# Ledger of designs, part 59: VH-VL binders against q0atu2

Target 1, 119 residues: q0atu2
Amino acid sequence: MLDKKARIRTSREYRNVFEKGKRLSGRFLIIYYVENALDNNRFGFITNKKIGMAVIRNRIKRQLRAIVREYQGQVKNKHDIVLVARAGIGKSSFEGMEKDYIAIMKKAGLFARNANKID
Key: E = the ipSAE of ESMFold2; O = the ipSAE of OpenDDE; V2 = 0.75 times the mean of E and O plus 0.25 times the DockQ between their complexes.

## First folded at step 3 (VH-VL)

Design ca72 (framework fv_daclizumab)
Fold by ESMFold2-Fast, scan of step 3:
Structure ca72 (fold): chain C 119 residues (1-119), chain A 119 residues (1-119), chain B 106 residues (1-106)
Amino acid sequence: as target 1 above (119 residues)
Amino acid sequence: QVQLVQSGAEVKKPGSSVKVSCKASGYTFTSYYMHWVRQAPGQGLEWIGYINPSTGYTEYNQKFKDKATITADESTNTAYMELSSLRSEDTAVYYCAREDSWFGEFDYWGQGTLVTVSS
Amino acid sequence: DIQMTQSPSTLSASVGDRVTITCSASSSISYMHWYQQKPGKAPKLLIYDASSLESGVPARFSGSGSGTEFTLTISSLQPDDFATYYCQQYNSYPLTFGQGTKVEVK
């Protein structure tokens, strides 16, 4: 699980990322990201009802948090990043979500070219 | 209430440049991405790129990478697209369009600017 | 790049007809939208996210489909509906549109 200081928690903070952030779309994920004034990264997760029922949305959130945690050491510091799950994500495998996350983060310039898993 | 008003028609010589404007009103300009799309006479729609007016971040269709430059002026709520090294093949109606943040749909469009490239 | 192919390219119809337009994506997509364009006018959003009706759009318009095959339906064609219709994918960059389907008077 991500430490509490690495989580976007308030509606105000989410709104800031959506309003001022850059956007990149992958196959299963959209990320919104903006530089912050902190000395760490913060992550937010959004799953819309169009993904599926609460059980599916909760599974997706758990898997996305696990992926983010695994690669947290590769992410360029001082960013607020919100991951928005797209409708098709409910049919994706863990591996599919992981590959999409890596690709989109590299395209955003938030990952090193040859990023490795931290664990 | 939401309106996108574009600059008027232009007739340009081959090799010249043109800068088309798109003035936004009725919403918070920096909260929505602005896209540019062209349509050659009798042809379909072709995506050029977009800008996040809040950050200045741009994405381009690779086909237009060396042709189009998209900018935004927050003080006047105006997006711009400049086309360089104009050729007869660039004759088209150019549209600006606002992206809704949830699904990426273009919910409002400018009226279009006809750019004619002729000798 | 994802190619969007519409069928038919042109169709002739009468007021009151049920009209269906198909859009095929070259790879599976999750987000696609439909636009209407009248001669001399900018496109107008009709359907977003494959099946959601845009606010202010008449209820006779509907969308369906998933994966690679999507359909726009007009349940009872009105005079105001003679136009060109475009599908669009928002799954990957570059964003791409179908070639258009022109609905004209029979």
Scores: ipSAE 0.005, ipTM 0.555, lowest interface PAE 14.6, mean pLDDT 86

Design ca73 (framework fv_daclizumab)
Fold by ESMFold2-Fast, scan of step 3:
Structure ca73 (fold): chain C 119 residues (1-119), chain A 120 residues (1-120), chain B 106 residues (1-106)
Amino acid sequence: as target 1 above (119 residues)
Amino acid sequence: QVQLVQSGAEVKKPGSSVKVSCKASGYTFTSYYMHWVRQAPGQGLEWIGYINPSTGYTEYNQKFKDKATITADESTNTAYMELSSLRSEDTAVYYCARGSDEWYSDFDYWGQGTLVTVSS
Amino acid sequence: DIQMTQSPSTLSASVGDRVTITCSASSSISYMHWYQQKPGKAPKLLIYDASSLESGVPARFSGSGSGTEFTLTISSLQPDDFATYYCQQYNSYPLTFGQGTKVEVK
């Protein structure tokens, strides 16, 4: 679970990230990201109904939050980041989602060096 | 099965207002956003706005902010769009459409459309 | 506003033909969908997220593309496919549609 202060909460805040942010696609995830004027990062999560039934969507959301929480210390501060699950994510493993997240965050320049060495 | 049923065609005079309804069935009304889209005769599609029926929150295309008012009645599973100060250029077929979610806006179900004609 | 431009505006085709419709966005987008509209009817969702086939839509329809250039392909045109096709973006408000591509009988 992420601290409430680290969550994107309103439709207006999500819209700002989509409109002004950069986009990067991975195998199972798309991220949108933009610098914010705060002293912390905020994360948003989108799992649309095309992924599957509520049980599947809720599992994916829980797993993505767990992954983000585990690696939040490696993320460059002062960013709003939205993770959007792609249709194929429902057939991915937790390990597959984690690997995709690390790869996309590194490619975006949002991770510190050696982020993937921390276990 | 999911259905969106709209009210019938309207013929209105310039300067009047019209209120179009969209009755939803076959799903949980408050779990999906309801969008409104218009299409002038022989023209393409133009987005007007949406409502989140569970909160009443609305978002409008700036072009329609002073023209359209979108509301929802959870007790009857019905969304409404009211157009004020009608002009001839408001003549169009008006559609309601269900958004699978706010961020994706894939309109998976549409109402049959309501023709609004503005003429003197 | 993000402008969506379709090409061609009209095309004539025969049953069995391969048909390709292009949609160009004025800026890079991640979310776009394709709709089909038959005369006198509401639009119907065909493709979401540029390349994902909506449930119940025949496999002859496919979508591809990224960034600013997207295509809808019908691999073997059927009589039911004579219609107008629209692309739509959802990267920013207001939501915008292309002007439409009419596929008519040759």
Scores: ipSAE 0.006, ipTM 0.579, lowest interface PAE 10.8, mean pLDDT 85

Design ca74 (framework fv_daclizumab)
Fold by ESMFold2-Fast, scan of step 3:
Formats: structure tokens, C-alpha cells, sequence
Structure ca74 (fold): chain C 119 residues (1-119), chain A 120 residues (1-120), chain B 106 residues (1-106)
């Protein structure tokens, strides 16, 4: 589970990320992301009914939160990031989702250790 | 029973403008983006842009930024696309299409199309 | 912009044939859809997310592929399937379509 301060909580905050943020698509995930004025990152998660039954959607949401939590130290500070699960995510493994997350975050330039290396 | 019903065919002179409407029914209008796509006679599909009806936010294909203006009226569940400074190259069938903003972005429902003919 | 190129541009086929249409993206994408368009009609969604069959679409249609190469297959062509097919990417803006593949009789 992510700390409360690291979660996007309101529909208005989600809307801001979707409308003003950049979009990048992976195999199983789409991220929307925008720089925030806070000292920390915040994450949101969307699993639409097209993905499957509630049991599948709830499993995917839990797995995505676990992945984000594991890698939160590598993410560039001061961003609001929303993960949207694509229809095909129901067919993926945990490892598949994890690899997709890492790949998409690197392409977005959001992994601090790989994007902002001074040396 | 999702339906997107567009306004009728238009014949316009070069240099004029045209405003095409797309009335949505059978779903919550603000829950989906509305996209506009055109197709010149015998040609393929070209994306113009979209609007988020809930907020009024728009995104345009750079090619159309000075040509197209997309708007939405939430009270009537109607999206609009206005084209300015019409040229013969703008002769096309113009479609509205519903897109899922939250994940797939597929166009699952389309309007019937509006033929805009630009001639002297 | 991501360019979507379809092959072939036109193909002639008979009822009962297996038909394969390819779509090639100019850069790696993870998000694409297939549409069918009949003369005088709006396009209709067939396949979303490269391989997911849209509700109400016959099971003879299937999609596959990843990265830059995607394929639409009609396992046994029916009279109702003579149409133009378009691929589309939703990986980045502007959204782009392939030029279309016309499936015609004979």
C-alpha cells in the first residue's frame, strides 16, 4: 500500500493530470504525468470495466500499487502520475506488468537514477 | 443504444467557415472524449483533434490548429467542429467518434459523417 | 509523427479465403486498433489493443503483433467482409491511421 500523501485522491486532481499532463503508452499501461508543486510524487490508478470482472480489476490495482511502491525511490520527485490499465493487462503476469512499468517510466524520463545522472 | 447524429451536408465557398454538429445519446456525454476525423473522397482517415466535454480541454493535430475549433455543449450533449478559411482541399466527409479517455482510446462509436464540399 | 503503413494496399479474395493484412509503424508502439469501413458508411471498430475483439464482431476476425508489426486476419472471408480496413495508433499525438487496405472480390 502507498502512503496517503503519495496518492492522488480527488477527481479534480485526476482530471488535472489527464488534461495538462503528457501521455505515454506501454504494452499494458498508459501513464499520464505532470510536474506538481509539491515536495513529493503522487500516484493514481485507473482500472476500467473493459479490463474484466471486479476480481480481475482489483487484483491488477493491487499489483500495480505494489510495483509503484517498490520503485518509488527511483521516480523523479515532484510529479503526479496516473497509471491507466489497458484491456490486455488481464492477460499479463506480475512480472510482465513490472517490466512494462519500468520501460514506460524510463522512456518518460521519470526514473531519476537513469535520467538525471550528473556524471 | 449509443448514437452519434451529425448535422447535414454543407456546400461552402472558399474562404468561408462551416460548423458541424454531433449530438450524442445513450451514454453519459462527459464520460468520453469526442474526436473528429475527416476523409477526403476516395482517401484515408485523418485525425483532427478531440475535446473532453467534462472540462472543455482540446487537443489538435498540429496541421489543424489554425483551421479547426472543437467545442462541446454539455447541456445539449452536442459536440461541434468549426472549420475556418475553407479551401477546396477541405472537401471531405467529417466524422465525430467517441473515444475512451481512461485507457484504450479506441473509437467504438462513430457519427454517420457530414459531407462538406468547398467549391466556387 | 508515427507513420502507419499497410500492406497490401489492395487485395482480391474469394469467399472462404484466409485474408491477412499487415500494419507497420515507423516507431515501436504498444497501442493500436483496427477498423472496417464499407462504402458510404462510417468506420467500425473491429479489434482494439492489437488483439482484443470488439463486442459483436465475428470470431473470424483476429489481431496480433507488437512493437512495429501488426496483423489483422480474417480466417474465412464472408461476403460481408469486402471492405476497406484501417489500422490506427493511439501511442502518441497526433493519432494516425494507415492508408487502408481494400479487400475486393476476385
Amino acid sequence: as target 1 above (119 residues)
Amino acid sequence: QVQLVQSGAEVKKPGSSVKVSCKASGYTFTSYYMHWVRQAPGQGLEWIGYINPSTGYTEYNQKFKDKATITADESTNTAYMELSSLRSEDTAVYYCARGDEWYSGDFDYWGQGTLVTVSS
Amino acid sequence: DIQMTQSPSTLSASVGDRVTITCSASSSISYMHWYQQKPGKAPKLLIYDASSLESGVPARFSGSGSGTEFTLTISSLQPDDFATYYCQQYNSYPLTFGQGTKVEVK
Scores: ipSAE 0.007, ipTM 0.608, lowest interface PAE 9.1, mean pLDDT 85

Design ca76 (framework fv_daclizumab; at its last look DockQ between E and O 0.04; V2 from the best seeds 0.00; counts 0 for: pae O 11.5 > 2, placed apart)
Fold by OpenDDE, look of step 4:
Order: sequence, then C-alpha cells, then structure tokens
Structure ca76 (fold): chain C 119 residues (1-119), chain A 119 residues (1-119), chain B 106 residues (1-106)
Amino acid sequence: as target 1 above (119 residues)
Amino acid sequence: QVQLVQSGAEVKKPGSSVKVSCKASGYTFTSYYMHWVRQAPGQGLEWIGYINPSTGYTEYNQKFKDKATITADESTNTAYMELSSLRSEDTAVYYCARTDEWLGYMDVWGQGTLVTVSS
Amino acid sequence: DIQMTQSPSTLSASVGDRVTITCSASSSISYMHWYQQKPGKAPKLLIYDASSLESGVPARFSGSGSGTEFTLTISSLQPDDFATYYCQQYNSYPLTFGQGTKVEVK
C-alpha cells in the first residue's frame, strides 16, 4: 500500500489536481498532474463503475498502485498525479497497463530524462 | 535476519577501477532501493547514488556521475558499485544501505568497504 | 542542493546529561532522519521522519522539528551513546547529510 505521504487523500486535494492540473490520455489511463508545494510526489487513483464490478475495480487499483510504486523513484518530484482508469483497462494485462503508464508519464515529461524503462 | 554484506577492503593504484559488492539477505531484494554512501577518513557521510533493483533505474549525485556506476543482480540479491579512474581522493569507506521505496530512510547498512587508492 | 548544518560539531557531556543536537536545512523539508555512528562501524538509524523512533532504539532518544529546524535529544546520556550523530534529508536528490556531531566524554 502507498504511504500516506505519497497519497492524495482528500477531496480538496483531488479537486485541486483536476482544476489546475494538466490532462493527458493514454490507452488505459488518463493522468491529471500539477506541481505541488511539497518536496514529494502524491498519487491518487480513480476507478469508476464503468470499469467493472467492485472486485475488478479493486484489482485495478491494486495493480495501478503496484505500477506507481515500481516506478516511483523515476518520477520528477513535486507533483500531484491522479490516475483515472479508462473503461478498457479491465481487459488489459498488467504489462499493458504498465506500458501505458510509462508511455503517458514520459509524454507528460514526468519521468526523469535518464529513466531506464522498457516500452 | 536482514543483512547487507559487502565485499572486502581494496587497495588500488591511481587510474584503476574497483567494483564493490553488497549482498542482501533476509528480505525481498527488489522491494527496497539500494543506496551507496561514502565516508572519507575522518569525514562525514556523502551520498553517491541509488538503484531500484526491480527496474534497474539509477540516480546519481552529480558529483559522482562520472565516477560511480551502480548495478544490481536480482538473481543473486547483490548490488554493485564500480568506481573508475581512481584517485587518492577516492580513498574512503563505502557503504551500501537499503531504503524503503516509499519511506526513504536507511534502516539497514552494510558493514562498509574500505577502498584505498595509493601509488 | 539542500545543505544540512548541525550544531554543535562537537559537544562534551557526562553520563546522565541531557543532550540536544540541532540540524538546520537550507530549505524547508519534511523528511529528516537521524543516524548514530561509532568508530569503525556503519551508521545506525535512530529517528526517521523527524520524530519516529526506530525499532530497538532506546526511548531516551527523541526527535522533533519541522520546516528547516530539527532537533535530536538524548534525555539522559548513557555510556553507549558516545558517538557521532548525523542528520539526513530525503526530500530531494541529491540526498545530503549534516556534517555530524561528535558527542564525547567530558
């Protein structure tokens, strides 16, 4: 599980990201991201009912948290980042989700220039 | 028991290279970042860089970007740091230390490896 | 880079004394850790996240502070506590340490 310090937790925090942040769409993910006033990154996750039943949504959240955790050290600092799962994500493989995350994070310029990731 | 065991002391000539190893045991190797820190004789601690063993991602102190190369072998739970073009100023005890991927404190340290550079 | 400055660099104290070490950061930080190092040994984690006591560390050790000022306190110095102490920030790279505070016998 994500450490509390690395998580967007409040509705206000989410609203701030949605209102002031930039938006990019990938195949399975939409990300909203904005600079924060902290020295660390925070992540939020949104899975709505169109993704599937609660069991599926929980699985997707768990997988997204795993992906975010895996690449946390490669994300540029001082950002609030919300991941919104798109409808097709429920049928995607973990690897597919991971590739989409990497691609969209690179496109957003949130990964370090020297990031060594498999596309 | 969680342990980091480093390779033995090294005596090297100027201009040569040295590769220090750090073998982890007692925990999941890929679940923690591995940092390297040096300490010159009678001096304080200086951060060199770290590796995410699960992805191979590395980040370096700019001071050491052309000096140190950090790698990891998941199959042997071993992290490595290679120092190139050794100079007398590189004489120091080098430590490996693990950090939780989210919490970022160094809770387990290797015993240190003395690298002595002398003509 | 975030510079970490400890005060004092050296202090002499006796067993039973209350010891206070300060660490000042060049910019506001949230992730401060304290380590203890004895001669010929690797550093040992004492306090993490400014005030959390690492498992196995005696309760006489405590940490406090926020922003740019942090403090490590030993309520009653014991013989085993004579060592060098370092603060360290984990807010941004490169990670940086204070220059160290040597606690020696008076």
Scores: ipSAE 0.000, ipTM 0.621, lowest interface PAE 11.5, mean pLDDT 91
Fold by ESMFold2-Fast, scan of step 3:
Formats: structure tokens, C-alpha cells, sequence
Structure ca76 (fold): chain C 119 residues (1-119), chain A 119 residues (1-119), chain B 106 residues (1-106)
């Protein structure tokens, strides 16, 4: 689970990332990201109705949160990052989502050169 | 039933302004962004801008920045687009269309409002 | 601005034909949609996120592509499919559409 400080929780904070952030799309994910004025990173997770039923959306959110937690130490400090699940994510494996996340974060310049799991 | 209903056709003289309305029903108005798109006779689609009805935040195509004003009235679930300093080349059908915030596809469109500018 | 260019601009086809429409972006994009428009009517969403079929759209429609080249395919053209088709990028503002491809009766 991500620490409370590492989560985007308010609609106002999500709005800020969407409106002022950069966006980059991967195979199963879109990330929206902006530099923040804090000492830490914060993550948000969006799964919309196009993904499927609530059970599937909640499973995907849990899996994405686990992936972010695993690689948290590799992310450059002072960013708010929102992960948005694309419609095709329901067809992906956990490993597929993980690989897509790493690829997008590297392409965005948000990951350290070595994208090893931090735990 | 989700629908967007626009105001009726307008005939305007050069130099005047026009304000087109788009009334939303069948969904939570503040949960979707509202875009405006125009189409000149026999031509393609041209994006004007969007508004977030919950915050009033707007984005404009630079071409329309000093010409179009997009607003929303949450109490009546109605979006508006005002176009000023009308010229003959502004003759077009004007559409409103909603998008999901994060995925940005226009899944519901108004029927269109024909604005004719002539002397 | 990202320029979207469609090919062909006009296509003549018969019922039962396989129709392919291409959309080229002036720079790499990873997120785009396809719309159908009939004369006198508003556009309708057909395909979102390059390859996802919108609810209620027949399975004969499909989308594919990535980077700068995207394709809309109609596997077996029906009378209801004679229309103009538009691609749209959602990668950056301003949002831009292709110029349209008109599919007309041969």
C-alpha cells in the first residue's frame, strides 16, 4: 500500500495534474504528471467505466497501486503522477501492466536509469 | 437518456456577436468536459475549445482565444459559446460535445447550431 | 500543432467491399479517435483509443495503428456506412481532426 503522503486524494489535486501536467501514453496506461512543491511524489489512479464492471476496475486499481509501490524509490522526487487505465488494460496480465508502467516512466524521464524493483 | 440540446439557428451581421447554448441532461453535468467544435459548409471539423463545468477552467485553440468565450452554468446544466466580431468566414455549424476528463473521446454531441454571417 | 492528414479524401465503394482509411499525424501520437458523420447530422464516435469499439457500433468497424500511422477498416461495407469519417488526436492542444474521408457509392 502507498503511504498517505504519497497519494493524490482530492479532486482539486487531480484537476491540477490533468490541466497543467504533461501526458504520455503507453500500451495500457496513460500518465499525467507535473512537478510539485513538496518533498515527495504523489500518485493517483483512474479507472473509468469503459474498463468494465466495478470488480474489474477495483482489481486494476489494486494492481496498479502495488506496481507503483514496488518501484516508488526509482521515481524522481517532487512529482504528482496520475495513472489512467486505457480500455485495453483488462486484457493485460499483471506483468504486462508492470512492464508498460516501467516503459512509460522511463520514456517520460521520471525513472532512474536502472529500473530495478526497490521493494 | 443522455443528450445535449443546442439553441436554434442564428443569422447575424458582420461585426456582431452570437451566443450558442448547449443544455445537458441524463448525466452528471460536472463529471464531463464540454467541447465546442465548428464545421464550415462543405468543410471538416475544427476544435474551438473546452470547459470543465465544475471549475470553470477553459482551454482554447489559439486561433479562437480572442474570439470565443466558453462558459457553463451548473445550476441549469447548460454550456455556452459566445463568438464575437463575426465575419463571413465564421459561417458554420457549431457543435457542443462532451468528453470523459481523462480519455478525451467525444461520445455525445449536440445536434448543431447553424450560424450564418451575412450582410 | 499536430496536423492530421487522411487518405484518401474520397473513396468510391460497393456494398460488401472492404474499406480502409488511413490517418497520418505530423508527429508521433499515442492516443486518437475516429468519428462518422452523415450529411446534416452531428459526428458519432466509432473508435476510441485507436482500436476500442464504441458501444453500439457494429463489429465490422475496427481501428489499428500507432505512432504516426492509424487505420480505420470496414470489413464488409453496408448501405448505412456511406458517410464521411474523421480521425482526431488527443495527444496535445489544440485538438485536431483530419480533413475527412468521404465514402460514397461506386
Amino acid sequence: as target 1 above (119 residues)
Amino acid sequence: QVQLVQSGAEVKKPGSSVKVSCKASGYTFTSYYMHWVRQAPGQGLEWIGYINPSTGYTEYNQKFKDKATITADESTNTAYMELSSLRSEDTAVYYCARTDEWLGYMDVWGQGTLVTVSS
Amino acid sequence: DIQMTQSPSTLSASVGDRVTITCSASSSISYMHWYQQKPGKAPKLLIYDASSLESGVPARFSGSGSGTEFTLTISSLQPDDFATYYCQQYNSYPLTFGQGTKVEVK
Scores: ipSAE 0.238, ipTM 0.781, lowest interface PAE 3.4, mean pLDDT 88
Fold by ESMFold2, look of step 4:
Structure ca76 (fold): chain C 119 residues (1-119), chain A 119 residues (1-119), chain B 106 residues (1-106)
Amino acid sequence: as target 1 above (119 residues)
Amino acid sequence: QVQLVQSGAEVKKPGSSVKVSCKASGYTFTSYYMHWVRQAPGQGLEWIGYINPSTGYTEYNQKFKDKATITADESTNTAYMELSSLRSEDTAVYYCARTDEWLGYMDVWGQGTLVTVSS
Amino acid sequence: DIQMTQSPSTLSASVGDRVTITCSASSSISYMHWYQQKPGKAPKLLIYDASSLESGVPARFSGSGSGTEFTLTISSLQPDDFATYYCQQYNSYPLTFGQGTKVEVK
C-alpha cells in the first residue's frame, strides 16, 4: 500500500500534473509527471469509465498500484506522477502493464541509476 | 441530456470584435475542459485552444494567441471565446467541444456559431 | 507541430462498398481520434484512441494503426455514412486535425 504522503489526493494536485507536467505514452499507459517541492514522490491513478465496468477499473487500479509499489524505491524523488490507463489496457496482462511501466519510466529518466538491475 | 448550446450567428465589420458563448448543461461543467475549434467555409477543422473552467487556465494554438481570448463563467456554466481585430479571413463556423483532458477526445460538440466578417 | 495528412481527399462510393481512409502523422504518435461530420452539422466523435468505438457508433466502423499510419474502415457503407471524416492527434499541443476525407455518392 502506498503511504499517505506518497499519494496524489486532490483534484487540484491531479490537474497541476496534467497542466504543468511532461507526458510520455506507452502501449497501455500514459504517465504525466512534474517535479514537486516535497522530498518524496507522489503517485496518482486515472481509469476512465470507457475502459470498462467498475470492477474492471478497480482491478486495473490494483494491478497498477502493485506495479508502482514494486518499483517505487527505484524512482527518483521529488516527482508527482500520474498513471493514466489507455482504452486498450483491458487487453493487457499484468506482465504487459509491468513491461510498459518500466519502459516508460526509463524513457522519462525517472528510475535511479541502478534501476536496470531488476532481475 | 448532455449538451452545449452556442450563441447565434454574427455579422461583423472588419476591425470589430465578437464574443461567442457556449452554455453547458446535463453534466458538471468544471469536470471537463472546453475546447474551441474553427472551420472556415469549405475547409477543415482547426484547433484554437482550451480552458479549464474550474481555474481559468488556458492553452492556445500559437496561431490564435493574439486573436482569441477564451474565458469561462462557472456560475452560468458558460464558456466564451472573443475574437478581436476581425478580418475577412476570420469568417468561419466556431465550435465549442468538451474533452476528457487525460485522453483528449471531444465527445460533445456545440452546434456551431457562424461568424461572418464583411464590409 | 504534428501534421496529420489524410488520403484520399475525396472518395466516391456506393452503398455496400468497403471504404478505407488513411491518416498519416508527420512523426510517431500514440493518441489519435476519428470524427464524422455531415454537411451543416457539428463533428461527431466516432473512434477514440485509434480503435475504440464511441457509444452508439455502428459496428461497421473500425479503426486501426499505430506510429505514423492510421486507418478508418467502413465495412459496408450505408446511406448515413456519406460524410466527411477527420482524424485528430492528441500527442502534443497544438492539437491538429487531418484536412478531411469526403465520402460521397458514386
Scores: ipSAE 0.333, ipTM 0.806, lowest interface PAE 3.4, mean pLDDT 89
ESMFold2 (binder alone), look of step 4: mean pLDDT 93; pTM 0.953

Design ca77 (framework fv_daclizumab)
Fold by ESMFold2-Fast, scan of step 3:
Structure ca77 (fold): chain C 119 residues (1-119), chain A 119 residues (1-119), chain B 106 residues (1-106)
Amino acid sequence: as target 1 above (119 residues)
Amino acid sequence: QVQLVQSGAEVKKPGSSVKVSCKASGYTFTSYYMHWVRQAPGQGLEWIGYINPSTGYTEYNQKFKDKATITADESTNTAYMELSSLRSEDTAVYYCARVEDFYSGFDYWGQGTLVTVSS
Amino acid sequence: DIQMTQSPSTLSASVGDRVTITCSASSSISYMHWYQQKPGKAPKLLIYDASSLESGVPARFSGSGSGTEFTLTISSLQPDDFATYYCQQYNSYPLTFGQGTKVEVK
């Protein structure tokens, strides 16, 4: 799992990211992101009812957390990032979500330079 | 130089298990995903699953989810694939292959391990 | 699952020929790769991300296509090119390969 300190937990913290953060849309995901003052990254996840039934939303949320956890070492430090699943994500594969996440994070400039390419 | 060296050929009885190893050298083991692919005699390539060695995260082809277990030992730079409840149709050459990212392709492959399942 | 279908399954050619292999995906994909396999050997990456030539691969190999239709072209076939070729999608799990195209001597 993601550590407790790596999670956005309060409605106030989510509102801060939405109001002050930058927004970037992918095929299945939207990210909102802002630099924080905590010297660590925090992630939030939103799967709304437009996606489908609770069982589908819970599956998507678990898969997104797994993706974020896998790539957490690549993310530039000091950011609060909220992932919002788009309606079409319920028809996506795990790989489709993962590819979209990587593409959107790279486009946002949130992946650390060469962190993924250092041997 | 990058190398992936796999364990030797195995002959197994139906119902048994086999564990194939893939020892990596010449690069940072945790910077690449390790995938497993099999090829039955005279047939094409079939994807089994992968592991991210830095996190232990695994993803499987649904066909193999109750049959294959992929693990990695970061201290020895070795990935493993265990296949349980072996049947004759599991007779194949099993390959490990590394990948940096979804757009990079499998740039290095192990030499393959022949697993023969017969009574 | 995304099905990858190659055409032809077998192709007979002579040295110097232009060889084209096609790969059709059952749904639109963004990421696909091409591999070469010789008997008794592991596959070797030729083309990644549909059209990018892997380091060390001869310039006679090229890839093109998008969406559901992709092609691998060998502009002037050499003796070393008689092999089986596989396309692969990296768009969704499970990852899938085409059935293979065997390029054999005419």
Scores: ipSAE 0.007, ipTM 0.536, lowest interface PAE 16.9, mean pLDDT 86

Design ca78 (framework fv_daclizumab)
Fold by ESMFold2-Fast, scan of step 3:
Order: sequence, then C-alpha cells, then structure tokens
Structure ca78 (fold): chain C 119 residues (1-119), chain A 119 residues (1-119), chain B 106 residues (1-106)
Amino acid sequence: as target 1 above (119 residues)
Amino acid sequence: QVQLVQSGAEVKKPGSSVKVSCKASGYTFTSYYMHWVRQAPGQGLEWIGYINPSTGYTEYNQKFKDKATITADESTNTAYMELSSLRSEDTAVYYCATGDEWYTPFDYWGQGTLVTVSS
Amino acid sequence: DIQMTQSPSTLSASVGDRVTITCSASSSISYMHWYQQKPGKAPKLLIYDASSLESGVPARFSGSGSGTEFTLTISSLQPDDFATYYCQQYNSYPLTFGQGTKVEVK
C-alpha cells in the first residue's frame, strides 16, 4: 500500500507525465517518468481493459503497488512515475513483475542503489 | 461479482439539497475512479465529475462545480454525490459508474437514482 | 470542450438490417467508447477504445474509426438491439457524450 502523498492523484498530473516524461518499455511494464518539483516521488498505475477482466486487473494493480512500495527507498527522489501494464502481464507471476520492474528502473537510471530491497 | 447499488428515489423542494449514495462491492474500491453522470427525462447523458477514492481528489465538469459535491467513504465502500440549491432543471436520473483509472470506459454502472425537484 | 455529434439522431430499422451510426468529435481523440441504453435502465458498455468488443457483447456489434470520425455497426439487427446508442470521449475533461441515436422499429 502506498501513502496517499506518494500517489499521482489527478488527470492533470497523469497528463503531465505522459506529455513531458520519458518512456521505457520492459517485458510486462512500460514506465513514463519525469522530474517533479516536490520533495518526494509519486507513482501512478494503469491497468487497462486489454489486460483482462476486473479480477486480473485488480490482482495486477495490487501486486504492482506492493512491488513499488518494497523498492521505494531505492528510487531517486523528485520523480513522478507512471507504470502501465502491458497486455501480457496477466500471465506473469509476482516474481516476474518484480524482476521486470527492477530491470526497467535500473535501465532508466532511477535506482539509487541498483535493485536492492530496502525496508 | 462487481455491483454498484444506489440509494432510492428522492422528491425534493426547490432550494433544498439531496445526497445520493453508491455502494460498491466485488472489487477493490480504492483502485478505480467513481464517476457521476446524469440524464434528464428524455435527454442524453451528461458527465458531472469523478472522485479518486484512494486520494479523495475530485474533478468536476465546470457546469456542476457550484452544484455537486462528490465524496467517498473507504470504510463502507460508498461514494456520495450531494446536489445543493436544487432547481426544477436538476430533475434527472443520476448514475454512478466506475472506470479503470485514466482513459477507460465505464464498465460498471449503478441502477440510477431518480431525483425529482418540484414544489 | 470536445463536442460529440451523432448521426442520425433517430433511425427506423427492421430485424435483419445492417445499421450504422456515426459519431464526430470536434477535435482529434484517441479514447472513445460506445454504450447501449434501454428504457428505464443504465447504459451498458458495448465497444471500448473505438473498436474493442466488450466481453459478453454479441459479435454482430463492431466499431471503427480514428481521429474525429467513428462508426458503430450492427451487422444484422435483432429485436434485443432496439435501444439508444451513445458515443463518449475520454480524451479530456469534461467527459462528453454524443446526443444519442435511437434505433426504433420501422
């Protein structure tokens, strides 16, 4: 579960990330990311209808939030980051999503300590 | 099973207020935006606004900004819409509907609540 | 605001007919959906993202188009299809719907 202030809240904020941010694609995830003017990171999550039924989308969104929370201490501060689930993610395991997240964040240069879980 | 159940029909006097409820079940309430849409008798659909239940953020159609207040109670998985300073022109069926985040369709709708404003 | 305009506003048809409804946006959009509404009931999602058929919706329904011009087609009209159809854009706020197209018995 992410604290409310660590979540992208408004359509305007999502729009800003999509229009001004950089885009990187992983195996199961796409991230859009941009520096913000705040003292903290904010995350958004998109699981569209193409992924599957509500049960699958709910599971994916819950699992992605858990992964993001687990690794939040590794993420360079002052970024808005939106995770978009790709159609194939519905067949992934939790471990598969976690590995993809670490790989794409590392590739983006967003991990301060390169892929270690810190709690 | 995903279900949105709205409160019953209301008959109100001009100048009064009304609060319509929409109780969600069968999914994670905080994972989806809750929208409100109205339909005047014999007319088309008109979007009022939405709430993000996880953050409390609301976005309104400017036409309804001084008329509608949308809230959500996570403890009961219930969204509310209050209409103030009721006029005969506010007579309509009011629907709650949930969409998957940012750009997704309204795949689940409440049954509708008829609000009649008459003297 | 993006305005959604449907044509025709009313359409009389017979069972077995091919029915086409058009929806025009006042500016280019990427996200639009189609809904079906029967009297006294809430709208139901038919087509999302212009061309994707919602689960449980019969294959006789199809959507096409991009930019500003979109079409909903019913290949062979059935008795259950007499209803009002609405297009909707989810490209920008405020969200807007077309005025509706009523498909009625000829």
Scores: ipSAE 0.013, ipTM 0.605, lowest interface PAE 8.6, mean pLDDT 86

Design ca79 (framework fv_daclizumab)
Fold by ESMFold2-Fast, scan of step 3:
Structure ca79 (fold): chain C 119 residues (1-119), chain A 119 residues (1-119), chain B 106 residues (1-106)
Amino acid sequence: as target 1 above (119 residues)
Amino acid sequence: QVQLVQSGAEVKKPGSSVKVSCKASGYTFTSYYMHWVRQAPGQGLEWIGYINPSTGYTEYNQKFKDKATITADESTNTAYMELSSLRSEDTAVYYCARHDEWFDAFDIWGQGTLVTVSS
Amino acid sequence: DIQMTQSPSTLSASVGDRVTITCSASSSISYMHWYQQKPGKAPKLLIYDASSLESGVPARFSGSGSGTEFTLTISSLQPDDFATYYCQQYNSYPLTFGQGTKVEVK
């Protein structure tokens, strides 16, 4: 579902978001976000070794990717957004991660007016 | 533009070692994991292991733990796989493949390196 | 290890046919991918996460399934589609592939 065009790919692009972007912390997630000059949104994901073993980190990345895809239509266009998983995320349920994502995106003002969840 | 270019075919004697290279271009080498997969003539695909070029961390299929050594040189954007104590059963095409961190899939593959173990 | 078994091993088809390939995992998985390989070439990613179409792949390809049973469908076979198809799991290490399904000219 989520096109490669919607993905932050290079270290330079990640650095741009970290240096110029705003930061918001949730319970299990931190987001860094900045408006881009493109016609679409791009997402990046960071899972560091503090989360746990590679198997756990890979599971978390895939679950976060699924959550982002599900709510893709609700996100205001023209933003680069990086999701950084906090150490405690390995103990979270899928539902817990999803609720945290929704909460921080709303706080950031990144959800579009009258947006509906993509099924 | 995004490419993985592997070293040329090798003919090796039993008991010797071989080192295959995989040169990355068109992307940030340290932002993606590099996997190695082999395919014996007329057979299917078999996963060997991967390296995280940014940290040097490696993960191996237990079957290859004492056979394969995976390394990376960030200064030349090149990943390597060395096979030791070669036997005829190691005759195969060896592929490097980029781990797409977003999808956990091998989105870009090298062209393959045929390693033949014979007299 | 998670064993991936494909069916059929060989399939004979004509241009325009609907082709269906099945992949069965020995335990429940959530993360699996499909690759296409032509003779003398490296595999190419076709479908990721069971049902997501890789960029640049024609819309005639689709994937479905969950748990232990997954399917790759080609809605209207083209000459370029005669190839071997592999499923792969990324649920646990070691990563494993199916044995392959060869789609041949009838």
Scores: ipSAE 0.006, ipTM 0.579, lowest interface PAE 11.3, mean pLDDT 86

